# VHH binders against p49116: the designs that were tried, part 22

Target 1, 238 residues: p49116
Amino acid sequence: EGPLLSDTHVTFKLTMPSPMPEYLNVHYICESASRLLFLSMHWARSIPAFQALGQDCNTSLVRACWNELFTLGLAQCAQVMSLSTILAAIVNHLQNSIQEDKLSGDRIKQVMEHIWKLQEFCNSMAKLDIDGYEYAYLKAIVLFSPDHPGLTSTSQIEKFQEKAQMELQDYVQKTYSEDTYRLARILVRLPALRLMSSNITEELFFTGLIGNVSIDSIIPYILKMETAEYNGQITGAS

## First folded at step 16 (VHH)

Design mm5
Fold by ESMFold2, look of step 16:
Structure mm5 (fold): chain B 238 residues (1-238), chain A 119 residues (1-119)
Amino acid sequence: as target 1 above (238 residues)
Amino acid sequence: DVQLVESGGGLVQAGGSLRLSCAASGFTFDDYGMYWGRQAPGKGREWVSGISWSSGYTAYASSVKGRFTISRDNAKNTLYLQMNNLKPEDTALYYCATHTPGSYPTDSWGQGTQVTVSS
């Protein structure tokens, strides 16, 4: 039987809006985040195993894991998107909100803790120097998680997750044969993704969308888009 | 359509040095880790050293650690192996390799470059 993913699933090329503004603003951050979200959704829906689960299961899986996929995407693309600079701009914007009395102290504490956790996660992934193959299979492991409530095809989802784990193991053992700890070091990063709040991710990266649109509510529409429309959203051309 | 072409092998006295090169094409080089392997006549392939996509992570077989250094230049799609303090036991055909979904269930590797270390 063939591999869970194809060569095209390893390629994950984020293009940033250009030119980068002198001062980062909400529009630039939201456009950058939107491109990453659509790239991540395009990635997921192009997987034959994902397609085989059917539309209702596809929607349920993506609703459950979109924030984990997005966070892996942030870590993978942190250098090309200058994520540290984007996070610094967000922190500066939060200082303005404090002075304008727009947010409670408890909410600000929650948001700052989330930013710190995100920075820590990205730093740990950078220390491991995770590559495109490894990221693709980590994304597959989080996508095909049978543990989320409300899933209907959990035995098949579990089998796909096991296949992703085995193929990641095969890659790591072939590339780094005598380094017996690399796979374990990579896999122990995954629990941190479950601690990321989708609500706060929306607040940090997606407040520039028209109205306060929940990512959950748009997932079915994103998954049904024609490929040409998808490519426009990924590049910002449409 | 992965292609890997090794060069830089040759005959060297024990204690000497060689630098191997591997020119890569037909795939997105910097999406993957790369590794070197070697094969002495009549033996199976032995893993020698691996390197991550940006060179931030390297690993070595215990038999070569401290003597060999793996490196890569992503702008040139080239993998390198600097081999110092060579021993007769290092005599082998050296090849570079990568694992991609398209190569599954095997790896893609080159034809190799011969390294011969005389006593």
Scores: ipSAE 0.704, ipTM 0.900, lowest interface PAE 1.2, mean pLDDT 88
Fold by ESMFold2, last read:
Structure mm5 (fold): chain B 238 residues (1-238), chain A 119 residues (1-119)
Amino acid sequence: as target 1 above (238 residues)
Amino acid sequence: DVQLVESGGGLVQAGGSLRLSCAASGFTFDDYGMYWGRQAPGKGREWVSGISWSSGYTAYASSVKGRFTISRDNAKNTLYLQMNNLKPEDTALYYCATHTPGSYPTDSWGQGTQVTVSS
């Protein structure tokens, strides 16, 4: 009965903090990432199929996939965010931490590998020239993943994921009818998202705002926010 | 409401060229891929060419590959089709199209512009 997503779900517009500092700092990076997180959570919460699953299932789904949604958001908004500049600043900070012996070599290696994987993922998405419709449906496929442990209503979640897959297939087939492999090329990028560590994402983008509290612990509160509060967090206008 | 308005059609001799334009409004043009289709008299609609949102990816029907070039100008919300070395078989009503959630389960199409290629 009608499409899984609406036109408002295709539009995904991130606004950056103003003014832009001459030198990137943890505050600017954390505020930029927080805006993306809240935009992504608002996006997920506003889907009628998601709402139909109930609050407990909503919380479980978002806890399981928030890092994948956030990473898709990073790829989609990489140019607006100047993500390459942000990652370069983080790499420079990590190199200084080695110089000052502030972090273990194993942790720095893990973080550098994660940054490299993130850059490669974003590059692969740019090469495919993924549009707003395709990103919205990739996010829906990721959100409605029935294979996460502890989920209820997995039969219904699977039906929503299949609907997202079919609607994405229809779009790609209609727009690029004689390119028989575009859908497959897009879908094979999704497994890379499962390799992204939520702990490292928190370290890279959220250390100045989250403190010792993990993002999955605050997800129930984020999902219950009123729309006006979301809009304040997304724009910084609070 | 999605609005798509084609122009640039006409009568041309075989081997000639035409450039079609499609003015788009009523949706966020930059969020979507776009495509051209055509409908010859007495036939169903045939996909001709598609282009990604930033022009980084294009695809063509085998019948037009090497002769037609799709392009877009996102600043002007306009889609183009450059058609070279036209053949009588290219005679059709040419329309631009896109798919949005609002057009589900079908696509939004323009009314089209007629291209007639004489031998």
Scores: ipSAE 0.742, ipTM 0.910, lowest interface PAE 1.1, mean pLDDT 88
Fold by ESMFold2, look of step 17:
Structure mm5 (fold): chain B 238 residues (1-238), chain A 119 residues (1-119)
Amino acid sequence: as target 1 above (238 residues)
Amino acid sequence: DVQLVESGGGLVQAGGSLRLSCAASGFTFDDYGMYWGRQAPGKGREWVSGISWSSGYTAYASSVKGRFTISRDNAKNTLYLQMNNLKPEDTALYYCATHTPGSYPTDSWGQGTQVTVSS
């Protein structure tokens, strides 16, 4: 039995929409976020261990963890996406909603707290200088979480998560043998992902993606999407 | 295939300096952390220093900390080890390494470059 992931799963290259507008707008942000979401979902689909769990289990796992995978993707691709600029544009749009009396003060507080938590998570990952191997295995740990409610095959899911943890540990220990705390520093960042609101992520990045359709409802279709359709979504060519 | 080729070794007097280079090919260099190891005559391999993909994180064995500096140039796919204040105990074959899923459960290793430190 070989490694949980292959070399192709370490590669995670996001391409941004072209052309870059003079001013960031909601359409550019939503397209950028959609590309990251599709990249993340198809990354998960390509894993043999994931495929072995069956289509219903696949859908359940991704529905449970898509926001965590998306947030890891934001951290991994923050520089390519110019995430700080995107978040600033989102804040500006929120301030316009206040001026037009569209949002309550309590809602604004919730959304701003979420943006702050996202920024802190991305900053903490940047400080650790997480590489492609480490991100791939962190995503696998998040994907194969057996403790989400409603899952079947939890014993097998737990075995895959343990394999991901073991292989991440092996990498960190070999690359940084006398740094006994790097793995622990990396892993203690993961609980913050569970505290991220998928509802607020949808509002920030995906308003208008497919009318009023939630990410939860489109997960089965994204996972069934053929490679040619996927490439069209991520590159605009099909 | 992963290929790692070390250079820059040689004979140096104690207290001297050397800079090792490792040319990397056959994999996406900036997706991975890299490390240096060494093997002294008649002894097993030991880890010397590691560096993250963007150089933002480094770690050193206690025996070399403060004397050795690891660095990388991702544009040149090259890993470096600057070795200062060399001691006879640093005499070893020095090799660069990386771990990839394709090398699991082992690492990919270079052939090494000899460093000999005279008293």
Scores: ipSAE 0.703, ipTM 0.900, lowest interface PAE 1.3, mean pLDDT 87
Fold by OpenDDE, last read:
Structure mm5 (fold): chain B 238 residues (1-238), chain A 119 residues (1-119)
Amino acid sequence: as target 1 above (238 residues)
Amino acid sequence: DVQLVESGGGLVQAGGSLRLSCAASGFTFDDYGMYWGRQAPGKGREWVSGISWSSGYTAYASSVKGRFTISRDNAKNTLYLQMNNLKPEDTALYYCATHTPGSYPTDSWGQGTQVTVSS
């Protein structure tokens, strides 16, 4: 039996909208985020094991873990995205809502904490210097999580997750043989992903484009989108 | 196909220094951690040192720690191993290696470069 992923799944190249404006407006932020979201979902779609689960099951998986995949993507693409600048811009845009007293004190706190968590997570991953291979398999581990409610084929999902974990372990052990804690240092970061609210992520990065449409509702559409259509959007978007 | 070509080996006296190079091609170099291994006469393959994709993390075998330094230049797709204070027990065929999904079930490595340290 071959590996869970192929060489093409290790490559994760995000193309940013060009040119970068002097002032990062909501549109630029949303377009950047959308590109990352599409890239992440199409990455998942391209995995044979993912395809083997069937359309209903794999759609349910993505619905359950899209926020985690997206967040890992943010971490992986933090430099290319200028993530710190994007987050600062988001905070600035939120100031208008704060000044207009549109948000409760509790909501403000939640949103600011979420932004803080995102930044800290990405910083922590950068400190670990996670590579493309490790990110690919971390995303696979997150994708093939059998513990989400309502999933079918949980035994098969678990098998794929275990395969991902084993292959990641093998990679880390071979590359850093006498550092027996490298894998643990990496895996211990995964729980932080589940502390992040998908609703807040959606509000911060996507409300400017999709309005009242939820990421949950568009996931089936994204997964069925032709690769050519995706590429066309990437090249045609400014 | 993954290609790794090691160079820089040779004969040196104990206490001497060598710098090994590994030219990589056939894969996206900066998506992967890299490592050096060696095989001494009559012995199995031994891990020497590993380095993460952007050099933010390095690890060394206890036998070479403090003497060897692993580094990389991603712009040149090249891995390096600076070996100082060489000892006769460092005599081995040194090889650079990586693991891509396509290399399954084994890692990819080159033909190696011979390092011989005389007493």
Scores: ipSAE 0.928, ipTM 0.976, lowest interface PAE 0.4, mean pLDDT 93

Design mm9
Fold by ESMFold2, look of step 16:
Structure mm9 (fold): chain B 238 residues (1-238), chain A 119 residues (1-119)
Amino acid sequence: as target 1 above (238 residues)
Amino acid sequence: DVQLVESGGGLVQAGGSLRLSCAASGFTFDDYGMYWGRQAPGKGREWVSGISWSSGYTAYASSVKGRFTISRDNAKNTLYLQMNNLKPEDTALYYCATHTPGSYPHDYWGQGTQVTVSS
């Protein structure tokens, strides 16, 4: 059996909405985040191992891990999307909500802690200079998690995760043979992804997209999109 | 269709310097880390140095650390190895390499460029 991923899965090219406004607003942030979400879902959908698990399993896996995939995408695309600028704009909009007495003090604390954790995660990934190969296999490890409740085919999912881990290990050990700790440094960042709140991610990045519905409610639709429909979502062209 | 072509080898006196180049094509150079290896006469291949996609992370074999510097120019799809204070034991065929899903479970590597260090 060949590699879990192909060369096309290593390439992960996010295009930003054009033109960029002078001051970032909620609509620009939501469109940028939506493009990343759709790119991440299309990436997962295109993996032969993922396709082999069947539609019900595909939906269950993505529902369980979409926030982790999205967060890895934020880290990977942080420079092209100017993530630090987006996060600063979100903090400014949050301050406006505080001034208008729209958020509880407890919620404000939760949101600020989440933003800080996200910044710390992205900075740690940048410091390690994680590349496209490493990101692709980290995403695969996250996607093929057998631990989620309600999954079928958990033995096969576990085998795919082990394959992703082995292929990542092989890459790191070959490229940096005498750095015996790079793999460990990379892998110890994964638990931080499990601590990210999907609820807060939706509030930070997706307020303009879905109103009162959750991202996990639209995942079956996104996974079923035809190529032409998908391309319209990521470019805004019609 | 991945191609890695090394150049810059030659004969040099101990204590001297050389700079090796590796021209890369047929893959997205910026997505991957790159490394140099070498093979001395009668020996197996030895990893020398690796570099991350944007040069923010580098690693060196203990035998060359402090003397060799790996670098890359992503605009030119080129990998470099600056070798200073060369020693006779650095004599080897030097090759550049990368790993991609397409090469799995092996690596792509070039034909190499010979470095010979005389006393």
Scores: ipSAE 0.772, ipTM 0.923, lowest interface PAE 1.0, mean pLDDT 88
Fold by OpenDDE, fold request of step 28:
Structure mm9 (fold): chain B 238 residues (1-238), chain A 119 residues (1-119)
Amino acid sequence: as target 1 above (238 residues)
Amino acid sequence: DVQLVESGGGLVQAGGSLRLSCAASGFTFDDYGMYWGRQAPGKGREWVSGISWSSGYTAYASSVKGRFTISRDNAKNTLYLQMNNLKPEDTALYYCATHTPGSYPHDYWGQGTQVTVSS
């Protein structure tokens, strides 16, 4: 049996909006995030195993794990995105809401903690120097998670996840043979993804979308969208 | 097609140094970790050292730790192995290797470069 992923799935290149403004406005942040989101979902869509699950099942999977995939994407593309700068800008924009007393103290705390967790996660991944192969298979492990409620074909999903894990293990073992703990160091980062709120992520990165559209609601459309057409589709052209 | 071409091997006296190079092509070099292996006469393949995509992480076999240094230049698609304080036991065919999804369950490796350390 062949591998779960192909060489094309290792490549994960995010193209940022151009030009980068001197001041990172909400539109730029949202556009950047949208591109990453679309890239992540289309990456998933391109996996034969994912396709084999059927439209209903794979839509459910993406709904369940889009935040995790997005976060892994943030980590992987942190340099290209200037993620720290984006996060700082997000914080600055949130100051307006804070000053206007639109958010409760608890909510502010939650949001700030979320930003901290995102930054910390990305920093931790950078410290591990995770490569494209490892990211690809980590995303696959996250994608093919059978433990989400309401999923069909859970047995098959589990098999795909196991396959992803085994292939990642094989890669790490061959590349770093006498470091028997590298795989564990990588995998123990995954629980951090489950601690992150998809709602807060959506609020931080996707505020300003046209209308009151949720990520959950647009996932089926994104999965059906042509890859070359996602630029500017959500945020609109300025 | 993935190609790995090793060079830099030769005959050296014990205590000497060599620097091996591996020219990589046919894949996105900086998306993958790379590693060196070696095969001594009459012995199986042995892992020597591995390096992550941006050189932020390196690992070494216990037998070469402190003597060998793995490095890479992603702009040149080249992997290196600096070998210092060489010992006769280091005599082997050294090969550069990587793994892509397409190669599963096997690795890509070159023809290797011979390193011979005389006593």
Scores: ipSAE 0.931, ipTM 0.978, lowest interface PAE 0.4, mean pLDDT 93
Fold by ESMFold2, last read:
Structure mm9 (fold): chain B 238 residues (1-238), chain A 119 residues (1-119)
Amino acid sequence: as target 1 above (238 residues)
Amino acid sequence: DVQLVESGGGLVQAGGSLRLSCAASGFTFDDYGMYWGRQAPGKGREWVSGISWSSGYTAYASSVKGRFTISRDNAKNTLYLQMNNLKPEDTALYYCATHTPGSYPHDYWGQGTQVTVSS
């Protein structure tokens, strides 16, 4: 059998809505985030190892890790998305919510802490200059995590995760043969992903898209979509 | 198909300098780190230096650190190796390389460019 991922899984190209508005607004942020989410789900669904686990396992895995995959996507696409500008616009919106007494002080504190954790994560990944190959395999390690509650087939999932780890190791050690610390520096960034709240990610990036429905609840439908439907959601076409 | 074409080799005297180039095509250059390797006559391949996709991270073999500088120009899909203070021990066929998922477990390697350092 061949490598866990193919060259099509290394390619991860996010297309932003056009034209970019003079002032960022909720619709632009939500459309941009939706494109990233659907690109991430399409990426996961297209992996032969993922397909081999079966529909129930696929749904369970993606429900468990969609926020981690989304956060890796944010870090990978931070420059294309102008993520720093988006986060600044969100901070301004939150400040307006305080002034209009629309959110509790505790919630705003939670959200601001989450934004700072997200910024720190993206900065740490940029400092390591993570490339497309490395991101693809980090996403695979996150996707095939056997430790999430409620999973079945954990032995098979663990074998796929080990394969992803070994293939990432091979790449890093061949490209940077005498840098014995690069792999370890990359891998120690991953635990931060489990500190990211799905609830706050939905509030920051998906307000105005799904209303009261959580992304967790729509995962089974997203995974069943035809390729043409994915292309429409990734590019914003109807 | 992945193609890697090295140039810039030649004969130099010890203490001299050369700049190698590697033209890349057939893959998305910006998705991958790149590296230089070399093979001295009658010896196996030796890793020389690696560079990340945006040049923000570089690494060097201890034998060349401080003398060689790796760089890349993503607009031209080109990798470079500036070699200063060359020694006879640097005599080798130099080739650029990348590792992609499309060829398990192989790296793609160029044909190489010969560097010969005379005493």
Scores: ipSAE 0.520, ipTM 0.830, lowest interface PAE 2.3, mean pLDDT 86
Fold by ESMFold2, fold request of step 23:
Structure mm9 (fold): chain B 238 residues (1-238), chain A 119 residues (1-119)
Amino acid sequence: as target 1 above (238 residues)
Amino acid sequence: DVQLVESGGGLVQAGGSLRLSCAASGFTFDDYGMYWGRQAPGKGREWVSGISWSSGYTAYASSVKGRFTISRDNAKNTLYLQMNNLKPEDTALYYCATHTPGSYPHDYWGQGTQVTVSS
């Protein structure tokens, strides 16, 4: 019938904490990431097809894909966030964590591999010059993934994903009619998102949350939270 | 309301140049790729060139590649088409276009600007 998304779902404006500190620190990185997470979750919440699935399905879906949406958000907002600088600061922090029982050598290797994969993903997206329409529909494709464990209504979720794929294809074909490879180049980037560990993303970007609370466990609260409530010093979205 | 307004067309001799402009309003211009199309008398509509949101990616129809250059100025919400070495076969109504969720299943397009290339 109508399109899966509206024009308002294409806009994705991240605002950074102000003022920017002279030296990037854990608090600035965590606040920046929290803003992106909140923006990403509320973007998903605003989609009529998402709303139609019901609260339990919505929560399950976002729990399954929040890291993929967050990673797409990092790529989309990499320039505004100065992501390269943030990742360099994180690497320096990891090198200073040399106490034997803080991080194992295997853990450090896992985290460094994750950072490399993230950098490669963001670079590949920048080289393709992915726009707001394309990002919105890539996010919709990962949001409406019917193959995550524990989901209900998977047939309807699959239909929404197919609609997102069709609308992205239509856009790319219309805008770049004689470049028959652009859609394929864009879509082949998506499998890398499933290689991103939510556990490591939490360690990289969400240090500074109270205790060791996982993002997965607070998703229901973030989805219910209003933007004004978050800005009023609520810690539910990081 | 979304509006796309083309200008810069006219009558030009073969081998000449023209620069088309497209003023865009009513949508967030830099969230989208943009494209030019044309329609010659007695022929169907033809895609000419597309450009990504930050100009990092451009594509051209084989019939115009090397002669036409697409560009955009996001601060002015304006799309451009520089047309060099024009040929009588380039005679057409030229229009700029974009696709947004709001235009689905169609595109937004302007009324066009006429380009006529004399032999």
Scores: ipSAE 0.791, ipTM 0.928, lowest interface PAE 0.9, mean pLDDT 87
Fold by OpenDDE, look of step 16:
Structure mm9 (fold): chain B 238 residues (1-238), chain A 119 residues (1-119)
Amino acid sequence: as target 1 above (238 residues)
Amino acid sequence: DVQLVESGGGLVQAGGSLRLSCAASGFTFDDYGMYWGRQAPGKGREWVSGISWSSGYTAYASSVKGRFTISRDNAKNTLYLQMNNLKPEDTALYYCATHTPGSYPHDYWGQGTQVTVSS
């Protein structure tokens, strides 16, 4: 049995919309986020183990973990995305909404806390200096999570997750042999992903683009796209 | 194909310094952590130092900590090992290595460069 991932699954290069506007408008943010989402979906779609689970199971998995995958993608692509600038822009837009009394105090707090969690997570990952290999396998661990409700083939999903964990462990142990706890430091960050609201993420990054369409509803469509279509979406050649 | 080519080894007196280089090709260099290992005559392979993709994290074996410095230039696809205050026990064939999913469970190694420290 070969490895869960190949070298092609380690590469995760996000292409940003061009040109970058002077003012990061909602459209730019949404387009950037959409590209990341498509890239993440394409990544998952390209994994043989993922394909082996079947369309229904695949859809269920991605529906369950897309926010986590997206967030890991944000962390991994934080520099190329200028994520801090994007988040600042989002906050500014939020402030405008606040001034217009469109949001409740509780909602404002909730959204601001979510933004903080995103920033903190990405910062924490940056401090750990996670590489492409580690990110790939972290995403795999997140993707092949058997503990989501309503999943089929949970035994197989669990096996894939275990395989991902083992391969990551081997990598970390070989690369950083004297740092016995690096793997633990990396894995302990994953729970933070479960605390983040997919609804708020969707609202912050996708509302301007998809309107009333939910990420949940478009996931099956994305997963059925051909490779050429994926490439077109992530490069902006729609 | 993944290729790693080490250079910079040689004969040096105890207390001396050497700088090793490893030229990498055949993979996306900045997607992977890299590490140095060494093998002394009659001994097994020993891990020496590791570095993350962006150099934001480094690790060292206790035997070389404070004397060796690992670094990398991603633009040049090159890994480095600065070795200071060398000791006779540092004598070994030094090799750079990486681990890719395609090579699992094995790593890629170069041919190595010989470092000999005389007393």
Scores: ipSAE 0.547, ipTM 0.827, lowest interface PAE 1.0, mean pLDDT 91

